# Designs tried in a protein design chat: VHH binders against o26223. Part 140

Target 1, 191 residues: o26223
Amino acid sequence: MKLLWTSQHIKVTVHIDGKVSKMDVLEAIKTRRSIRKYQDREVPEELIDKILDAAMCGPSAVDERPWHFIVVRNREMLEKIPEVHPYGAMVKDAPVAIIVCCDSSLEKIPGFWVQDCSIASQNILLAAHSLGLGAVWTGVYPLEDRVEGIRRLFSIPEHVIPFSVIPLGYPAENPGTRDLFDPDRIHLEKW

## First folded at step 9 (VHH)

Design s38 (framework vhh_7nfr_2)
Fold by ESMFold2-Fast, scan of step 9:
Structure s38 (fold): chain B 191 residues (1-191), chain A 121 residues (1-121)
Amino acid sequence: as target 1 above (191 residues)
Amino acid sequence: QVQLQESGGGLVQPGGSLRLSCAASGFTFSSYAMSWVRQAPGEGREWVSSISSSGSYTYYADSVKGRFTIARDNVKNTLYLLMDSLKSDDTAVYYCARGPFESYISAFDYWGQGTQVTVSS
């Protein structure tokens, strides 16, 4: 894995730059949908590096930032994920997947790594969407059989916990926008 | 069931203006982002512009920025493309399509029949 330093040190294509500059944060949040069907089209390394940079910008409890990431492009490895993750069938059809992990040696406050890795996972989904890609969060933790399966498949050490598998690619499905605002879930001053 | 019907194309001189419309039916128009895509004779499809479901966010191909404006009317279920300062290179069949961004073009699931725009003197 290599991280790119800046757009000035990497070659940014017009459509990548256009997506980053045009989509504001509220629109990204409101229009992001889970995408499970992907075009047979490569995702540039530059976009993956931008997504991972965004993933690491999330808040974390006591600034512990326990996240680590595995980038999987190998077709044989992607095809094995559904064998250990029953709801990960779409991963075999994705050009790339990111596995979000927690390094427990970096944990400062017990249990908050789950929120930290959730934030990193959501940032991956939002960043992918802002760059014109589709992605979906497939759950690993807290299902122990999936945790162990992913651990063995990717040689993840015992002190590291795989949290989510996020396949991503150029979208091959077009879900509509959802209106999810529910004022009955907002309480003023008291429950 | 889903239908997209374009109108407003025609012949115009360089520097002229046209307004394209697309009437949508058979789906909840206000729930979907919409796009304009064009195709010149002998060339592939070129994405032109997209507008979010709310109409709050618009996106443009570099070739049309500052000259074209995409808009929508969710009450009338109509998509618009306002084309100013037309150039001969804008000559193409213009298609209304359901989809949000250039990168999603292969996932655009419904397309109109197209309307011809010819820029010539």
Scores: ipSAE 0.017, ipTM 0.476, lowest interface PAE 7.5, mean pLDDT 86

Design s39 (framework vhh_7nfr_2)
Fold by ESMFold2-Fast, scan of step 9:
Structure s39 (fold): chain B 191 residues (1-191), chain A 122 residues (1-122)
Amino acid sequence: as target 1 above (191 residues)
Amino acid sequence: QVQLQESGGGLVQPGGSLRLSCAASGFTFSSYAMSWVRQAPGEGREWVSYISRSGSYTYYADSVKGRFTIARDNVKNTLYLLMDSLKSDDTAVYYCARGPFESYIDYYFDYWGQGTQVTVSS
């Protein structure tokens, strides 16, 4: 299979026996994998903007949209992330990371910001995948040490809560695709 | 019936070397990433090293990078940790763990071995 990219309207086109196949939503969901190894290659700002646009399009409780994003490209800063995120050693090798945050001043309904930021994080992963990038969600909230460490490292105000750190890059690994459908987890009418 | 069984631990002097092994059974070993995690007395668990399904990609904690090497043999269903230039700070119980999986917490492992004690005396 061959992937074709355009510079202005980024599209992924897969050719099979001369037929054009686009990555649809179901394919993106089923084939997305956590990517922890990246090429030594910069991600264009235009792609980051497209990913963040997609992140902000998620549903939000009472349309509060409490998300803010920090884009980190500075190598020195990326290398400090493992100091406050001990299981994130693999993320320091990414060319860029996005920190998903909740601005609590935008919260209209208590507690739903966690779901809002989860939706934004997943949209980042799916959008990155659809653009030929790899990414992995590394958890920050609700782990108190990680929340405080990330806050201090990136000068995040006390009313803003860091939720996740998502390194991104052109993938340098292919973990394959899994078939995870389990009908035993589906109950008809009742438990 | 997933089983992970570590071996190769023991007492060694600073600057010495050890090779830890983990025998895996009850699952398709070549389909899973594997890790080594250690726990020193009175401390929490510390992730040490990761190896991808194929063995093509490896990651190390900064405390062990350049001194430890993780490897796997998918024919023998065995994970290894080759430990060089051992320091007293490396004293811990070393656990073989399956994963991490697709987890946004990135410390999730579904199966653990019973552990093997490594003691580095001064």
Scores: ipSAE 0.018, ipTM 0.407, lowest interface PAE 5.8, mean pLDDT 86

Design s4 (framework vhh_vobarilizumab_d1)
Fold by ESMFold2-Fast, scan of step 9:
Structure s4 (fold): chain B 191 residues (1-191), chain A 121 residues (1-121)
Amino acid sequence: as target 1 above (191 residues)
Amino acid sequence: EVQLVESGGGLVQPGGSLRLSCAASGFTFSSYYMAWYRQAPGKGRELVAGISKGGYTSYADSVKGRFTISRDNAKNTLYLQMNSLRPEDTAVYYCARGPFESYIDYYFDYWGQGTLVTVSS
């Protein structure tokens, strides 16, 4: 048995840099794409603040909220990220990157910080998209060389684990949208 | 089944040109990031050029201005036009499909068998 699903749209009016924009939540989720090419334009601090606010609004295990964020705008530091993340060349071209970290001293139950930081990372991507920016999640944890490389570059203490590096900026590419709905992955009542 | 089949490699004189092709099948080609990599004997694979779904291109500094990556979505084919070839361009050239939405950026989910390019007199 196949079941066809249809979406109901929730429409939200958002003020972005004093401008009115409209994007419903489902539209944001469905149209967000990884963006690796950026315009040569700075991202206002106000937009970064909104993105980080959204990141911290995600659920976490036992409400432990173990996330810390490093905002990198310094060109020399952005240029060094690909040295420890070899396939992250797009980070050099981004006006800003956010490093999502876990402070292990805030961890209340072992291992769930990975899910917590994944939630924060996805919220960053969705918030950036909703604000007219493009972003991409580049994986750090659990790749030991990347974890230690990023730790070294940003003087991150041993009890803090860098989880992801997310470059962002105004998009200079448009990959379009994806059709990913697969009813064969939906089971009714039982497997 | 995803398949990538490279062609167009061969022996060419320094300063010459070659056009590599990669025939793709088994997936919606127009939706994917595509790349050309090369590997010389005893070395790891080096990214040569990439092209996004939106047609945006990237090149290694060593080939910028000499090589042009392009795609024909109607024919499900990826191309690499190589001009002003140098002996150091000698390598096996691979077509690769990148999962555009991957948060792990160094793994490609499919690769071709490769096509040998030799630049020598």
Scores: ipSAE 0.238, ipTM 0.654, lowest interface PAE 2.2, mean pLDDT 85

Design s40 (framework vhh_7aqx_2)
Fold by ESMFold2-Fast, scan of step 9:
Structure s40 (fold): chain B 191 residues (1-191), chain A 122 residues (1-122)
Amino acid sequence: as target 1 above (191 residues)
Amino acid sequence: QVQLQESGGGLVQAGGSLRLSCTTSGFTFSSYAFSWFRQAPGEEREFVGAISWSGGYTDYADSVKGRFTISRDNAKNTFYLQMNSLKTEDTAVYYCARGPFESYIDYYFDYWGQGTQVTVSS
């Protein structure tokens, strides 16, 4: 089978008199897939900036916003990630990766930084998809060996915790979409 | 309840062809990606090929690219490995597996078949 090349066109339509807004956000959420194969093509800095802007717009516990991001474009550094993250092999083939981190000094409520960094990670995936890119979340926290490996590789301070590594690029695969709605997981009023 | 079962292995002469099948039950077949692995005597288990949940993406090990084709039939809850131009070094036990799928931790293969022997003679 050939690779399928598609680009997504995200737009908003508003009916002021009809009191209806059509947003393609639901389409982006439903059609996003983990992408592990990338074209040999650089991602413009402007797109990375848009993705990171979106990442920082997530909700945060007590608005502590503890996230920090490392943008990695250096090929030598990308090639070293699989050595400390064994199932991050696709990272070495990506034109860029984003490491989502928590600065624990910004934490106001213990433990909620995990949710905050999860939200930031998912926003990166959705924003990338909406811009015609592919990405995949590769887990770091709470696996201590990966946390320490990534910290060592990127000279991350002790008070900062690497949470996820997200390689991204123009997709060289199209896995299609999934229909995952399961009404058995919805309970009305009580369990 | 989840089951994967290989069939179609056997003895074949070099240059010949075989078609392996993996029949599944106990889950929604169309929601999952599938893979084939093999293990030769004295060797580690080796990736052979994968097919996405939609069938729109396939991947192959370099050693089999151009000779093997993976496909799926959602109506039969079955996926296949068509093996052409077989070589003696393709001799191995072939395993089907469910995965990888959407996972933020790893490549994840949660269920495996019991394996089917393929023997390629000179």
Scores: ipSAE 0.228, ipTM 0.629, lowest interface PAE 2.3, mean pLDDT 84

Design s41 (framework vhh_7aqx_2)
Fold by ESMFold2-Fast, scan of step 9:
Structure s41 (fold): chain B 191 residues (1-191), chain A 122 residues (1-122)
Amino acid sequence: as target 1 above (191 residues)
Amino acid sequence: QVQLQESGGGLVQAGGSLRLSCTTSGFTFSSYAFSWFRQAPGEEREFVGAISWSGGYTDYADSVKGRFTISRDNAKNTFYLQMNSLKTEDTAVYYCAAGPFESYIDYEYDYWGQGTQVTVSS
């Protein structure tokens, strides 16, 4: 049995390079791709502010909102990330990166911080895409060597856990879109 | 025991083609995403291409886009790298790797093969 899903499109008006763009939520979700190559262009602070606002709007278990963000623009610091994150080589070529962190002292329900920081990370990717930027989520947690490497590099306190490193910039590649819908993963009423 | 084993490497003339295979055992093949990496002498290991666990998503390094194709066969617990229009710069040891990921999450890979030599002569 195949399912036909119908959805209403919500149009969001955003500023991209000072211009107004319209992208509905479903379009943003379906067309976002990991971008690892960036133009030699600075990302305006106003766009970073919009992205971080979106990141903090995600649902959080018992509204604990344990996320903290480090915005890295310093070239020397970006160049050091691949030393502690082998699969983060693209970060050194990005104009900016956001490090998503969990402050464990804000956690109200054990273990849900992973879901909270995952939601924040995904919102960063979607917001960046909606603003005409490209980004990629590079994994830090749960790989202990990466967690400790990032912590030391950015002077992150022991009670704070670096979760992801997300480089972003204006895209210098266009990988196209995917169609990943699989009706076999949808069950009606029961498993 | 988890194992990944490459095959299909060898000597080929520039402009030629090779098909690499990675046969896996010791884990649930359908639960993993797969990638190819390569390493030339004196260079660091670099990414070549990846395929998601569903097969619905593939990524490639810019240097190989349009020339290489990654694919998987869940029934055979094997995935492949079809290499066309080979260049001398493609000369390297090619490694297959397995790890859980989706296109928006990049991880270090859990399992690696031993490598297979590809030599492209002019």
Scores: ipSAE 0.000, ipTM 0.124, lowest interface PAE 15.9, mean pLDDT 82

Design s42 (framework vhh_7aqx_2)
Fold by ESMFold2-Fast, scan of step 9:
Structure s42 (fold): chain B 191 residues (1-191), chain A 122 residues (1-122)
Amino acid sequence: as target 1 above (191 residues)
Amino acid sequence: QVQLQESGGGLVQAGGSLRLSCTTSGFTFSSYAFSWFRQAPGEEREFVGAISRSGGYTDYADSVKGRFTISRDNAKNTFYLQMNSLKTEDTAVYYCAAGPFESYIDYYYDYWGQGTQVTVSS
């Protein structure tokens, strides 16, 4: 259990630090962006717990819920991630990262764990954004070099597959908006 | 042909009050949510306040909460920003906006006014 002790007064800082008094679902979906630059500030444990609660609320094939999560705050460990993940350079600068894993012993239907872990990863990104944080999904699976590198670095058992590494922090960048709606990708009744 | 027009801006002393109005035309007023944003010189546009389609829900930026009130009058196709206890840092061009739902994110608003200057002097 990560939460054995919590300061109840720390919640005041959440709203002071961000523009997150209220954000509806469509706002979160349409304005979420990959954030790779973070302020030199700690993310409270209460926010990480809310994010992980949201991650576990995703739909899962035959309710197998194969996810396990590693929360990494140790500076030395975060600094080693880029050595085994070439596109994870930003992780070393984040105050915290979440590693989304699949415990294969929990699989009830072969192959659907990829979808389960993808849904959990997306929920982490949306929840982080809704709480005034920035995050980015860095891919691990299905690249064998990254899977084995992350497994060795975090002492992950052979029956557990690291799926993604998601650094999180208060954003130090503000990416521009995108107009992604494309009606040519919508077909009525037939192709 | 949709149009939003701000009025009520101007010069006011710190501690004073102003009421901004946004008069709309070219759409069904009752089908839209409304917001006010502001922009000071050299800064990005920031959220001020929003009101839902029904008028039952309002939201405000922390910097103005308790001092500013947003309201709407469907019969007049107009919505307002009542600004009390004005501070010099409230100096900005104020923009009204209309969109499908209330949001503090400017991306969601389809229609915008041209802006009205508010200057708060010490």
Scores: ipSAE 0.000, ipTM 0.113, lowest interface PAE 14.9, mean pLDDT 83

Design s43 (framework vhh_7aqx_2)
Fold by ESMFold2-Fast, scan of step 9:
Structure s43 (fold): chain B 191 residues (1-191), chain A 123 residues (1-123)
Amino acid sequence: as target 1 above (191 residues)
Amino acid sequence: QVQLQESGGGLVQAGGSLRLSCTTSGFTFSSYAFSWFRQAPGEEREFVGAISWSGGYTDYADSVKGRFTISRDNAKNTFYLQMNSLKTEDTAVYYCAASGPFESYIDYYFYYWGQGTQVTVSS
């Protein structure tokens, strides 16, 4: 990742199919795709640290920042995730996964932790993309069986709620971009 | 009008092969991901296999890995399930399904579904 002398401009370098692409923030947002196929290649700890730093920079309700993160690299643990998350099959093939959690003891306003953890999850996806990685958000909360399954698998305390599981790695697929702009959803002045 | 229509089902002997096709209309085929599901008598509908909108990723239920192959043909607006080494426990109604581009953070997408095609594997 390269920073310009002004904080208004951030140029990031991504690696796609061995090629290097530079993108600004809007391009990163528009070109990020869910990636479910990964190269057999380890993700450096330095990149995970950068991603988690970005995750914690999101806004939160009354600045409660209720998020905690579990970084999973252990192959045996990754292989057990599909047993408690039925559609998390891609997780077992990822070199690493991040579990986004809410520590309810940090909650200042009831219920807003869901939005806080959603913001953290999206920042993980964007940061991963900006660093040449691929990732996908797999939903845990509010599906109670998945919440309790992940809690038991990773020895998560009762006051902590697993929110999402995000496998990530160097992408082994190259999905195209989507054009999702819909002007019919924009209302001027009034509904 | 969104339509998905299965074909290629039927009766086959154990160890045999069948190729299912799902022909689609009413949406931009290349923008969608596709899946096959099946439902055996008295059981709930289960996942069989999926192919990403790019075709670069496929996934399969453990029970069919190495025996079934999913593929797509964007020029024909059709996707397929090649079923080899069929077993009696593969007997089910097979459904094709389409979901919008793979940007769901929950794996219960809004699916467009076919009507189903019966596959019967005899001993």
Scores: ipSAE 0.298, ipTM 0.694, lowest interface PAE 1.8, mean pLDDT 85

Design s44 (framework vhh_7aqx_2)
Fold by ESMFold2-Fast, scan of step 9:
Structure s44 (fold): chain B 191 residues (1-191), chain A 122 residues (1-122)
Amino acid sequence: as target 1 above (191 residues)
Amino acid sequence: QVQLQESGGGLVQAGGSLRLSCTTSGFTFSSYDFSWFRQAPGEEREFVGAISWSGGDTDYADSVKGRFTISRDNAKNTFYLQMNSLKTEDTAVYYCAAGPFESYIDYYFDYWGQGTQVTVSS
């Protein structure tokens, strides 16, 4: 299995479970939920390619774009993730997971790679949702044991930092949506 | 004021059973996801199980799957962890936690209990 990005992957309409659907960006943001239960269905390479393209389109500090991604479909490798990430039990039941990494050799400004990798992680979640998939961000950095566990498991070089593990698949749960707008958190002109 | 309080811990022999309860107050119980975590001496806090706000969706750590069952009772503002076929490796302080399933770091929840000790003897 190979994941390749091409211009042909970018389209105005999205296919969801055999149906053509179009999702407004605001709707996608408001209705996305963390999904930890997945159908026993493979995710096509085409959809992973679209998700990774979206992941790389976020803003980045001084445009350093330090992101690297590991796509894991091997069941034996997915089953080992919970051993080094105690709160990642759902990963072994997912058809695929994406590990978001920072290549520190690409860093141009110290420390901002954390924001860069957070942006990439959120874009993965939103893109997955827009394509009819469910995903969840499971934190790795800055927990030292998880960082080193994931690094060893996937033979990640010392200059590369695993940031998050994001299992994804066709959702087998529907937690509904939330209404989170709180005007008391908005201050005009001054605190 | 928000509070979570665990109960039901104690000493039990290997192969035995315990039921932990987490009683909550100060928020709308039916709107929250609930989880159990545990921490053995010298170890990181480990996820045990979770139950969603929307009705009966559950997740478990591999080490407890098939032995532990999480449930909730919205009328009593309480959720539970039924622990069967206990092993010495299950010895830990057990914590209940409440928060939405939208945490990207699994041990940062909105609210936590103080913990209850479970000791499994050989």
Scores: ipSAE 0.328, ipTM 0.719, lowest interface PAE 1.5, mean pLDDT 84

Design s45 (framework vhh_lunsekimig_d3)
Fold by ESMFold2-Fast, scan of step 9:
Structure s45 (fold): chain B 191 residues (1-191), chain A 121 residues (1-121)
Amino acid sequence: as target 1 above (191 residues)
Amino acid sequence: EVQLVESGGGVVQPGGSLRLSCAASGFTFDDYALYWYRQAAGIERELIASITSGGYTNYVDSVKGRFTISRDNSENTMYLQMNSLRAEDTGLYYCARAPFESYISYYFDYWGQGTLVTVSS
């Protein structure tokens, strides 16, 4: 017998042309939306690898890069996430989720790991969008019950803090884009 | 002042139907995803149905095919049509709102007071 995640990760890749959307950076930032409804389609491992590469390219305080990631594809495990994240019904219907974690032993400056993991989470959302996928950031930290629920479910050590759960997949909803530019929030030279 | 007010609860026989309403005021209704929750004796509070700002719906398995969530943006009201009611559907039904673009996802910033549904033989 072997661990279930290992058997799932060695599954044979089926040949098909997955076309990736091409976007410039500003377009990706402006058109990204939270997506909670997904097609019943597997996300290729190559796309997850690209997303995780992008996640690790964000800036971090004193280059501490405290992030670790758990990739969840197992249907049974995805179905258990809503049990410890009370409102995460969409996660069970996603083909994959990424859990962003902080390894506190890598922290060089107290408290900045929150910003570091926020940057990694946003990079996951932008990279997913640029690759034709939809994703949503569901908050874990600093909600103590969710932190402990996720830690228990995924056997996360005490020195590691689960920060966010990001389900992703091919989008089955199209909320459009938002016009959020507000010049009243921009101050020149002084308040 | 943000308000969510539930109505339509009552006593009904098994196999019967009820329509719950959640009347919203004090905010831009279309900017929020809306949710129905049930608090029943002996079980944890349960999300039973949701509807996004774009009108996409989701249901817990126990109510799929029996309950229908909808929204009327012109009336600032969300509905839950409940058919084929079972004793296990008894509970306080709450509506809740969450910003569609919230990174906390289903973080509910406002809840209603609840409406009681009793399914009795």
Scores: ipSAE 0.067, ipTM 0.474, lowest interface PAE 4.8, mean pLDDT 85

Design s46 (framework vhh_lunsekimig_d3)
Fold by ESMFold2-Fast, scan of step 9:
Structure s46 (fold): chain B 191 residues (1-191), chain A 121 residues (1-121)
Amino acid sequence: as target 1 above (191 residues)
Amino acid sequence: EVQLVESGGGVVQPGGSLRLSCAASGFTFDDYALYWYRQAAGIERELIASITSGGYTDYVDSVKGRFTISRDNSENTMYLQMNSLRAEDTGLYYCARAPFEEYVSYYFDYWGQGTLVTVSS
């Protein structure tokens, strides 16, 4: 599998140069917002690799780690997503999208792949934010028409379930931070 | 306070034209995708047109080529230009906004009151 393919067939390895995010984890969680407007600017594959590394670091039920990822940069493919996801037109606005999938053949405990893929999806959003990118989660599973549409569009095998489509890019909007702490949702010792 | 207010509905003859407006207030208008829904008698409410924050549009097949959705971010208003109207276009037309932080891309947090369009001769 080639990491990078161009007019010359070359191998590209992601080199981790020891740089760390300047945003601490609590700040990243609190300031992450859904981003649907993107600059007309390519996202380097090195950043995508860092995001996918973070996606795979989440907890997984019985450590089954059922996730697979499709990275979509092709303009024509991104433009076809609204045909199978009616509310996914904004995916065309992004330079790249990640499709989070479950390979059901890796499942060790029934049903928990949904939680595993949710964790991976959220890690993608947080990692993107920490790297100066914006992203948004667009739901696929459990909406049957979207699942089958995305499967057909991206030639996904029957034992693999597309879970979410996450467009991402350099943000062209800056929504404010939300203040969502609600102490009425916290119960001490008992309900 | 978030508000969506539709206007422009009325009675028109088949083949006529009508322009609906959806005036928005109480939020940063240009950050949101916005939607036109239609509720006809005896039928479930259906999405007929959408416009993203970036200006990309989508339409249900039955109105494609006849209806045009647009937005004016400076006026905080979304429009639906309806041409070549048919009896089947009769219904209540609602504008809707999806929540900014959501992942279904299907549920709406605010709806207008609706504006009635009647196409009859």
Scores: ipSAE 0.416, ipTM 0.691, lowest interface PAE 1.7, mean pLDDT 86
Fold by OpenDDE, second read of step 10:
Structure s46 (fold): chain B 191 residues (1-191), chain A 121 residues (1-121)
Amino acid sequence: as target 1 above (191 residues)
Amino acid sequence: EVQLVESGGGVVQPGGSLRLSCAASGFTFDDYALYWYRQAAGIERELIASITSGGYTDYVDSVKGRFTISRDNSENTMYLQMNSLRAEDTGLYYCARAPFEEYVSYYFDYWGQGTLVTVSS
C-alpha cells in the first residue's frame, strides 16, 4: 500500500457557454460545506481579493451596497474573536477571517441591509469554496452580545453593524456532500 | 483498506479510443474527488483530469475535447473515456484520490498501480 502524498498545481477551468469560469455555480452551491478545521497554511492575498470581489457583486436593495469588510490576519486578533463569539472557536485556527459589516449610513431602505449582508456573506462562502478554501458563516447579528463584542474588539463605529465573521483557510476536513432537497417545502401556485 | 484499481489500458492506433476504469474500495467514494494521472517514459507524472465529489470536471489543455472523466458513485468507479488518441498520450495511467481539493494545488493520498496505454501505428 503505497501511501504517496504528492501535490501538483493545476489551473482549474470551467467552460460555460464558451467562457472560462472557476467553477460551475450549481456545483459550488451544492458541494459547499461549512469548514471549521484548517491547514497550517496561509491564504494568498489574491484569493482574498477574489473572494471580496465576489462579495461585492451581489444585489442590494436599490443598489445601496451597504457592506464593508474587515480582513483579519493578525493572530492575536483572531485568537480574541472566540472570547466574544461563543461559536467562533474555529476562528482562532484560521489563517484569515472576514468580518462583514453594514454601514447604516448607506442604507436607503430600512431593514434590507440584513438581506444585503447575507448575500455578501453567502457569496464569500461560495467564492471561497470555488477557490478550494473552506469557510464557515458564524453569525454575529442580531445577537447583541456578539455585535458589541466584535464592535469593541475591532473598534467598529456605532453606525457600522458587524453582521458575520467568516474564517477561511485551506480545509483540513472533508465533511462530504449532502442532499438538502425537500419537495415538501415546494408549493405550486399557492400554499 | 483503501484501494484504487485501474483497468482498460492496451495498445491502440492513433485516432483510436480507449476507456479506462478506476475501481475504488475501502472508503466513502461519494465524498472524494478523484483524478487521472499519466506518466510517459522519461517524463514526470502529469495530472490530466479531475472530477469532484459533486461531479465537477476539469482537464489539462492537451486532453480537452478528447478525454472525458466521469464517475458512477453507485459502482464506486471512475472512468476516463479517451478519444482521438495520439502517440503523445502513451503512458502509464494512474487513478488518484485526494482528501482535499484546492484552487491551485491538489494533494493525493492514494494511488492505483496504473494501467498502460500505448498509442502506436
Scores: ipSAE 0.000, ipTM 0.261, lowest interface PAE 10.5, mean pLDDT 87

